# Ledger of designs, part 24: miniprotein binders against o43075

Target 1, 293 residues: o43075
Amino acid sequence: MNALNKIPFTRALYHFSRFRSFTTSGWIMSGHNKWSKIKHKKSANDQARSLQIGKLSQGIILAVRQEGANPELNMRLATLLESAKKISMPKSGIENAINRGLGTAGSEGSQVHFIEYEAMHPSGVGLIVEAVTDNRARAASSIKHILRNHGASLSTVKFLFSKKGKVEVNLPPEKRDSMKFEDVLDDAIEAGAEDIVNRPKEYIDEEDEGEFLILTEPSSLNQVAHHFRSKNYEIKDSRLIHIPLEETAIDVPAKDSVREDIQKLIDDLYENEDVMFIHLSILNSHFLPILDE

## First folded at step 16 (miniprotein)

Design a10E
Fold by ESMFold2-Fast, scan of step 16:
Structure a10E (fold): chain B 293 residues (1-293), chain A 101 residues (1-101)
Amino acid sequence: as target 1 above (293 residues)
Amino acid sequence: SPEEISRLQEKIWELYERVMKLRDEIYKLDREGVSPEEATQLEDEVRRLYEEILRLIDEIERLQKEGLSPEEARELRKRIQELEDKVRQLEEKLRELRTQS
């Protein structure tokens, strides 16, 4: 009925999307807890390219194992294949990763394992580190070593999070100038989504981030993603995530040394070949209006 | 030997993964057949298994730095096998609870 008529499904997500300063990292909103993409034009290091190809290969293997080899039915796979093409990953490498995911690669290569490592930082920030590896002991040892170098230790922290599905979308190209937030919200409700977060363009840092983040129950992820695809939205990403519970999330002040310490830990973890994604139990500190003059 | 330590590390991390899966299953276990008391007991049991795994991880890392004697290797293998037995027993107990239709 008025400007306040568009009610988000959860208050916590509305709070997170509403305020952010340029000095406060939006780790769950800005891609700070994702692996970085290689810069094609200024690539100075073959090792960096090799690392990114390795991570994409592992991601493709996992996506295929979880939801099959058809990119039209597997949105995560579709997104990873687009990323692989943009960095000019060899076609043979892509095909090998798909075949390994299907289990049709024969005896070539080890079985791939998906492992989540849970850790606590001295600041009280919980971390869930997603890893994909063909050697559990090697991955665990190296990740634990990185954690210890930053004062963090293995601990159970899943109780600080809620497991959700997320779909990152951009508006349909033909409707970019005519579609309002209320229209997107209506599509989200029709799809059976739990919540919607509007991300300002200045906070879109990664290729797999969209203008809208749609949150779902884990079991409803594919249903919601396919609904948005059927409405001609551009799907930028579709995956399971761990979202921090507002009641137990830690506020980290922008000027606190803790923010820099945590960022260094995250950077160090993403340099590890087996690490795919990191979830943090952090709220933005010093919330400021996003649209401030 | 380095090969022996690697095999023990692999087994411990395999048990870590299995215990984490059991914890997730216990948290999702919402059946009318499971009382709050039984749920608490299961949570306490999986927590104890997790804590023992963390102790084994710390011990094998220490032994990797200091060197592993044949006697220490035998004792460590025994503790890992006892832990695996307990994990398997809890896995079987949860399977039985899931079949209470």
Scores: ipSAE 0.000, ipTM 0.430, lowest interface PAE 10.3, mean pLDDT 73

Design a14Q
Fold by ESMFold2-Fast, scan of step 16:
Structure a14Q (fold): chain B 293 residues (1-293), chain A 101 residues (1-101)
Amino acid sequence: as target 1 above (293 residues)
Amino acid sequence: SPEEISRLQDKIWQLYERVMKLRDEIYKLDREGVSPEEATQLEDEVRRLYEEILRLIDEIERLQKEGLSPEEARELRKRIQELEDKVRQLEEKLRELRTQS
């Protein structure tokens, strides 16, 4: 994913990466100053981790409900389980989420719901907010509150997007130096993909993100993902996305104050316990970083 | 004493930095052909070390203003020393793995 549509909570899953910038200046501070900063980072990290465990639990329940409990057959579940592993989510929590998804965890227990909230920002940028929640009223109320705080309002915006499947892949480790873009393109065509985007290495975090974005019809997502796995590609992500239509997509320049306004809205939304993913009607939002660091 | 707490904080800070470096190195091993089982064991170990550091941070923060007794300081020093030993062992294991062609 690009910088703006990259899941901010994924940064919390890699606690060590979040502290790199802080740790590099550690030697120039007194013990008390170093400690004060660690203390604040630790509190923020604990809250972020708790939030992430909750979101991963809800996501696992939904993924299992939709496509079953076998991660070899359910690529979305496979990526969620990898994320759970990285933040040391308790095994009992993972097992409980899987059992809830299978419907074996309780009698008439509450279910999770997948909801898409559509909103328009004053800048003309449309948003689709994916939420997974066991409480529709809470999700609706809190998300509306966040939107209003940033001047955005609920509005029909799906007409600004096209629904597609996205598979993010990296080359098989043993073939990284021998495989060319043409070879990846051939595999994509064979798999039945609609398009392929090669992201420059400077725009990807190789640990989290795929070098190649494979676009599919929504109904072909799993077929294409399985094909790439069968060719020993590393699958970094597999999900449905809303791609902005070129005709109406907003081009947000680097120096524009609109960038900061949108980023603040996105950050506030991802701090919400029910928010899983955000789609923006910004040009190239799924392919290139929109906000340079 | 405040001076003693400051010294313990410095030691934990040094361990934190070392564990962060180990974490980064271990996650690179997936790309270098280390067995999945060995990689997961290393990931589990560095995760446990990180969690112990977070627990030590919480404990010292709680004791900061009230000071800590000589007995409490001795127990904290022991836990820190045990953690230092575990970090050193993991660093050595990583070094050995990286020198294997």
Scores: ipSAE 0.000, ipTM 0.350, lowest interface PAE 11.0, mean pLDDT 75

Design a14W
Fold by ESMFold2-Fast, scan of step 16:
Structure a14W (fold): chain B 293 residues (1-293), chain A 101 residues (1-101)
Amino acid sequence: as target 1 above (293 residues)
Amino acid sequence: SPEEISRLQDKIWWLYERVMKLRDEIYKLDREGVSPEEATQLEDEVRRLYEEILRLIDEIERLQKEGLSPEEARELRKRIQELEDKVRQLEEKLRELRTQS
């Protein structure tokens, strides 16, 4: 273990200081799901709930196929199962998805495909759209149609991002008021993480966002997530992400018309049954709806 | 036929997946000490494959709307097969490069 090389003191302090500054982007601080769930925070609609269960089912099938059915050894599966329980997904549905991933329900589990669509919006914002689908042609056609409706087109945009692992955590319940940031930082260093971000309560918008965002090398994701779980942290999410590069990321102010255009595109994409996650080359997180003026 | 067009669409999007994976691997090689000249050549090759795939996707979608003759279907199958061969060759080249000590 060389955790100290992953989180140098100057990097940790820099991130902490930037978080408290006016110029610090909340997009970096609040995680990737903020935009997708701004308008759909409550799944009161039966259609929205059905859509979320369908997406979770596909995600579970893929996670099991990739790393097996044991949530102790498969952190992505573990977080998907927690999400499924929080929306009260039927146990039979969860079991069916796991069995399909293992292939015990015939060859159905092998029909699920993971595809990343890269696109560019007219504003210069790059998108990476993660899709999980049993029908490549349908998914691609539908997503391309949505992109086209918003002036966006398929384009190579991965050069605008850096691929990382992320772990979203809450403090252990028994230590909530006794642990300080320095204690969490020590745990992150021990785990081999690259960076840590402390998120204020006003930036915790979604159920899969935690008080702390831990960044890792992609290959270290499971190691870091397991370490935090072993210390009784609540794991809110564990996944690979594409983090925008500062030099090319676009700052989109809250009152800019471009924000509305992008938000509408993101909303339309997440209404699609095959879309799992969207990565944006945006630094600014001021895309929260204005609730109080 | 509608079934034939569906198979062509499935095939081309499968090739899209493979080309995107190749591009990700080539991007990593640029960071892992492959010569700048070799990296640039590989980046150019995968970019050309990507562009060809996008053109074929657009053509298949257009022909699906307009109707597709048996001769047009044969020509599309040939072009898709040639593209698959090019993708496979680049995949093999990358595999060889990544297994070198």
Scores: ipSAE 0.012, ipTM 0.520, lowest interface PAE 8.8, mean pLDDT 75

Design a14Y
Fold by ESMFold2-Fast, scan of step 16:
Structure a14Y (fold): chain B 293 residues (1-293), chain A 101 residues (1-101)
Amino acid sequence: as target 1 above (293 residues)
Amino acid sequence: SPEEISRLQDKIWYLYERVMKLRDEIYKLDREGVSPEEATQLEDEVRRLYEEILRLIDEIERLQKEGLSPEEARELRKRIQELEDKVRQLEEKLRELRTQS
């Protein structure tokens, strides 16, 4: 149950993650939705909650625009609605976001924009910053300013990554004690998945993260997600991600000051109202927590 | 005016989005068997557009802090329009190539 299958272990990454996880409060969670951790926000509770609601609203608008308003058919929308429920987002706010998404469906130059900003940090770490915004110039200027504060600059870095679908799942409640990894693997193969990753329990945020990550071709994401739902798995997340290519991925930077700067950069980016998700060109960052304070 | 600068910033950042999308499409075409010479030319064109956009972004941020004269505004509008025309031309060229594959 606590095996890291299909992940090449970098001794430095494994040692850093394992050692620091018990002595520090800082995490680099590339491929994780940081707004779900509102209780760890530095700002006052009201400010943190307002930020989370704003991000969820923008996410819901985009999800509805892309795949419609039915959460049974739109897995991304389903997961966003669960996140909204966890933070007690007002129903009126959710309904307004869904209606705005329906009003902008198929419109080029619509009021809500999905933008990926590509950047390079001086350490050689490439970043892809996902933003959802109704004010393009504000989002871009703010994100660029945050990048500049850490010596990072806009740069083309997508060639360092491979675009994949990711479905995070937990075992069906009735089968938690009877299913083994091989059973999950068989279901993944039947669904047409490319790979499966099993997270150790100590590295799972059980509120927001799945025990198993199922990797897919981008075009197969919905097919795979629906297959797992049909087998009564709990779907924790369904989304597109950028996974570092092994040939060009870097290991966690060796210098403490560099790791601390990258962690602070990620924290500063997630405090921005338009930033939804961050991808790092660090090896295994989507599969293992990278620890740095 | 602040409103004019805001409109120019929006146009420049929209061009940024379009150029990044074009780069992704060019990369895909290179992998799908477009001639090496043609792929290299397209990659060079999109790279030049990207670099021009980054220069314009830096310049308008500087002018926003210093204040924008009517003459500077006219020059920026002209450069943005030229860039928009180049991006549109490249978008049309790629659309034609995808139709032929």
Scores: ipSAE 0.445, ipTM 0.803, lowest interface PAE 2.9, mean pLDDT 78

Design a17H
Fold by ESMFold2-Fast, scan of step 16:
Structure a17H (fold): chain B 293 residues (1-293), chain A 101 residues (1-101)
Amino acid sequence: as target 1 above (293 residues)
Amino acid sequence: SPEEISRLQDKIWELYHRVMKLRDEIYKLDREGVSPEEATQLEDEVRRLYEEILRLIDEIERLQKEGLSPEEARELRKRIQELEDKVRQLEEKLRELRTQS
């Protein structure tokens, strides 16, 4: 159906024609960057699970503190609990994390802190490092040390990004064969979403990636996520993200020495116990969670 | 050509995911009472497939810099086809193990 001009999403869809071309190109370049990440994951495999459990624990504490302990009302908590179950995190560890989140809720000087570190790499690539930590001084010191090893320094870089909410969804199982993109778009408009991206099935790489990426205003994230859940969509992920602005984003060549250094920097940062997510001001960057297969 | 390299990258990425799925299935199979010796052999096989994927990634990155000749492209396609055949064989082997009960 050719009724696109009458949908509130029509302007977003027009901008999405460029985004789809960019996404196709970006997939190729992101695949290239992910290949370097695959090598690192293999080398670190023995330590990876222990590190993931620690990071999941801190993430659960923060999610509970921010939005409560009910996974049905707290989509971020729901996705973190699914990830914890997939890596067979001990139930006692999960329960302890939930209780710690509840125990410090509303307390001034909360023991667990969410911190964003902003940095600039010598190449002009900006980084936002999201950390969750119970020791701000340790996190700052260790992250600064890693940045310094790669010539990067703390600098204001948020102006290179647009802050958005994202909801990754799969179609309801009972409607997989009957539901069209137009139906998903209608649900997105009803929910108050800003934009929608249809991800080809062959390019769904991570378990937290869905068939559709729903973009929202930051303040509307939970509203949109709850709406999709109420329509029986499978929620794969729900969180805030930093999307590079096209005007200032850097297109880093795949086989450049700069790309190699940036990949090593990312790898070193993710090996840090406090680092949850990294966002790069690169046109084709991935800002995937650290949670492994 | 960038388009040719892109197609090769897509195929290797597909094979990577199939190998990771096999690794997960082997892990689950071990927990279901398969012998430790058989599990170790399967883990070694999937590890070898993973190592070949890493070698192919390095080779493609090198050839992107130097330019890809028709002969080098044929050799890469051959190696990718051989890798796909080995992945398929291991997939069939695991399927047979799960159906023999």
Scores: ipSAE 0.000, ipTM 0.180, lowest interface PAE 16.1, mean pLDDT 71

Design a17L
Fold by ESMFold2-Fast, scan of step 16:
Structure a17L (fold): chain B 293 residues (1-293), chain A 101 residues (1-101)
Amino acid sequence: as target 1 above (293 residues)
Amino acid sequence: SPEEISRLQDKIWELYLRVMKLRDEIYKLDREGVSPEEATQLEDEVRRLYEEILRLIDEIERLQKEGLSPEEARELRKRIQELEDKVRQLEEKLRELRTQS
């Protein structure tokens, strides 16, 4: 209730429904980047798959450590397990990651760390790099090296973003033909969601993106996700995100050379085994304008 | 053959994972009181192994497009075997160092 008073659902729906999020959150698990071209050579595909398996393993360890091994109660774990299934991660690898997360003695599993690196690119674009690693020294050294190679430097950039929870959902299979947007909106209001975005089918190109994007206060994420799960919605993703503030976001599509420089930096960062997600303070990079005339 | 190229790629990725694990162990040793000079030498060695893996990946990618001759397959298997021997030697060296508290 209180969250809905802050943002007008009607205005947010019609404004945001034409555009997709600024985040690259689905890139690693879906095997593509909305900005980059897909590489189709076998050795590159084998590299990408091996890298994704390593990242998923670390993610599963962290998710289990934080909220337990039951995917019905741990929405982040459920999402990671679905991603692991899609890339055919070995079952033994999945079981090993879950067991490491459950470690009851010593430092097994507890050595996995979540770290956010904040950086500024020479163009003025701020980056938040989310890393999950079992070796902080390696992660810090390699990520800083990549940043420096592209002229980026460590700097406080969180003020360029708003931290939110997101829940990506699809309609319950049994109700796809009968459930209207107003019904989804009612469920979102009841759950205590802050906003809802209806995404047209044509604009869903990442495996962790749903028909509806539900925005929440960070502290309400689990509450909202469990509410949608209890109503039999398919949860595609549930996580914290950094949304660029419109007032300070940079319009990268207007500058071709900056776009190329940023893309190279993003590609290099995602090649790093510890990098999970990258958030950029850029305007319109992931927006698909209706009727580009 | 596609089957032969697939086997070579699998072997290279096994070696890649082992090299990454060795790198992690070297960073742990640096914090456990190994000399900075010795740590630097170990890091340089693992970097050279990593660079050889990247070269093999590029070579296999090129040969996959152009076709792989029996002679080229033998040369690749030889390079992979030499790489595996170097990885095994470094693994053994690190195990010995770990036992020295």
Scores: ipSAE 0.000, ipTM 0.138, lowest interface PAE 17.5, mean pLDDT 72

Design a17M
Fold by ESMFold2-Fast, scan of step 16:
Structure a17M (fold): chain B 293 residues (1-293), chain A 101 residues (1-101)
Amino acid sequence: as target 1 above (293 residues)
Amino acid sequence: SPEEISRLQDKIWELYMRVMKLRDEIYKLDREGVSPEEATQLEDEVRRLYEEILRLIDEIERLQKEGLSPEEARELRKRIQELEDKVRQLEEKLRELRTQS
């Protein structure tokens, strides 16, 4: 048996026309929402950098607490440390975050919490907001306030999604000109991946998205990520994600005002210090077909 | 007619599934020792078939909204038949290549 043989053909077919139409308009979600990245680039300043450093610090603390301080064994930590280096986060800040993660897990002062807030937008788009916070009350209050400002309400929406693992990879530096897609596909199959997607260069957020998106069962995430790292691939991101179910995903047209309304909500949410990631039940967030090299 | 468009969509779905199966078979043959040059040519061919399927789907969606003339229906059926012939030929080529490897 081959994991990539389990690629859902019905999923690809039912979404391919919307996928094809909307990918060219720039509504493609892969790991991180590109709208918030565009917003942060426009507002590039000390405040945006300080916010990003704070979020990376919280992410590092959580990653270390969950799987230890060795980035060779902890792929999530490895990718967070690379992100920290790219924004020139001070070494003392990185070391402090690692040390806090290694502290007493049950201690009130060292405890960080991973929380998922579920909400429904008036357009019918469901949201799952991932937060990492040392203050549950602050996170809940501020995130609920942002949701209310945009007409969104707390609501159970996880049934609109399927939970998967994702690994974002770039080819090994030494093999970028010699390795073909079939070689990447073989490595994915050997690792036990469920799906592989090749991204066009123009759709890659180079900070946390790779040339290839590898989808896994949640329980297989670390196994697959480790396999790609052992083959000397550059790991851009490794995390759990919520992928919209095709049957209930909302098809949001490229020029619809709903896109602008949702973009404003996402931008406001990502400006919050506790918000780490946002998942949307939008059909046009699907990935490019594996055959498109 | 709406029923005619539905039948065309069903046929394109069938061809899409066959192209995806061919893609998987090409990758398997490449790993089992088929030459890199042959594998690349087969991959290029299956990619072109996939791209034609995407074009046909876009066109059917447009025609479903605008209405389908008898001339447009005939041209669309012709393109689908040509695509099916190419898919069948690639299936035969892979079957032949597998038995000779």
Scores: ipSAE 0.000, ipTM 0.101, lowest interface PAE 20.9, mean pLDDT 73

Design a17Q
Fold by ESMFold2-Fast, scan of step 16:
Structure a17Q (fold): chain B 293 residues (1-293), chain A 101 residues (1-101)
Amino acid sequence: as target 1 above (293 residues)
Amino acid sequence: SPEEISRLQDKIWELYQRVMKLRDEIYKLDREGVSPEEATQLEDEVRRLYEEILRLIDEIERLQKEGLSPEEARELRKRIQELEDKVRQLEEKLRELRTQS
């Protein structure tokens, strides 16, 4: 729960989770009851934080291996470093991850693998589970076990998606009152972006979501992200995503029990140490594409 | 002894809640135009407060099993007071930053 990594097109499922932090047992003694609550929260927070630090460490190693150790040129690394700061990851841990990515402290044990697991849920919803792991067998075994517990099975589902790059941005602080949508659109066109979505404040639910969602071809992601950073935009996230194809995406109504079933599966998957990100073939009706007038 | 431990536990619970609220507020500062350097300093400061709370919880758990001397109680009370002072100072700093934005 606390270890949730972001789901780009499942906002309705993301915050529909029932947060169960209450038990009725033991609510008799005031002092002891409060202390029991803090011990429980400490244990849960320690576990969630440790899990997130482990995931961020592996993500940093992979990002550095793919595109180098300079956050100015490696936008994925830049966003991971910001996430590390927000959860108060020790600086020594960050430095160690960067050095392992560079191969400076490397051995065979420093090999980190990026793997995508494809699965189908009984509801017809397809899943792509992104994992980063130093142990392929452990990751495969544990993820398969979680999927089976929820009735999902490994199956080819990439045909339900289109692979795109995404850059989430906020306006430069200095220009917040002076820039119009047309100015942002011009910057996006100049950068070689494919599309732009203006997200109303009411629809910004996750910390890695910006005021504008910039869509790109996969090969153009870093070019577009760098362009926006050079114009002093705040980059909230930069990554590859799998966007559901409209013709096969499942519309999961708010009252449907399928929504709860899928949310439980996603929560269990994110508790896994190797799972970084999950893509679902579900329609997102909250996106508002902005047209230039 | 049991009553004294209960009072210390209640105070730590109060400070825990205040620190968690500060952490949440500090993590939102990037949306409010605070500089990255200032935000990092505030994040480091609240992290240190949180870590001290975790240490106090562990120490009280240990002393609850072994028994608490008057000297140990006095030392814990001092640490809790120092923690409360730091929490109050950070709360005041955030309030001032909010009024400047």
Scores: ipSAE 0.000, ipTM 0.375, lowest interface PAE 11.6, mean pLDDT 74

Design a20F
Fold by ESMFold2-Fast, scan of step 16:
Structure a20F (fold): chain B 293 residues (1-293), chain A 101 residues (1-101)
Amino acid sequence: as target 1 above (293 residues)
Amino acid sequence: SPEEISRLQDKIWELYERVFKLRDEIYKLDREGVSPEEATQLEDEVRRLYEEILRLIDEIERLQKEGLSPEEARELRKRIQELEDKVRQLEEKLRELRTQS
């Protein structure tokens, strides 16, 4: 069986790959070699970048509000600031987001809300959609509209998941040639992690995915992330995540039309300005395919 | 000059298509089991080339509205030539890697 069949669902749970800079939907080059075609792709890329900047701004506001403005003590903020740097987000935009999170920019129109929307797809796949928004009514209306367009409806689905912390890491640059998986495993055990997954290079597609995925208890997330940072690992992402329970997770075959429908739903949701992250009750959605099983 | 801007747009379009093809070839090469370090370097390099093309598109759109001075035309041709050289070097590197499989 083709283990690669499940990799698109793992990628769909993370923010956009910066390699293409598209809105999760690729533009197809069709027909004649004309300058107008590249202009259309440029416009789409600019819109995708603008969308990412807006989402990063809202994420920074929330992260600062929850755990403060010091990125040395707030790993989620540190990760978001690195993402902002990589897309060349203006420094004034970053500073404004931090100040709004601290409340120093004033209270008028500066509040953001974290909301989780729970939904069920006709296939039986449950979704948890994380949104950060300054307009709850707009977020609710637009997300419900997207869900409805794909036959999905609001429904209680948290019972299909287990809440965990995850840390995505790359090896320290200076130790890339000398460090083996066993060494990373030892660091994970010392940090108090629950599990570690090694990603083959061909399976890393999103900018917030690392060579190693470290799973933690929710309360241990910051401890584990800081431990890896102290040993000079590159932290690609640090966040709470909903891991599907094996008993109720659905294994969707790669060639199934259901997979294409779910992927289109995810793509449409991520194009929404308020959507930050999506959790799916699909078997192995948060892990690389097990190539030896 | 409209004719000069048109020629620069044609060169940028050709480079865009070549870089897009390189992107697809690098994904294929990575799946064939080239070293993780080399794959990462190739992905970073093609990403940098793509970003430079996007910057050139922005610049030529601006100059199409404002007009293009001789010094600006020389600078753009230099940047396009440097980019073309980098694209050619990466194409040669990928060709060599393919012949080792």
Scores: ipSAE 0.000, ipTM 0.268, lowest interface PAE 14.2, mean pLDDT 73

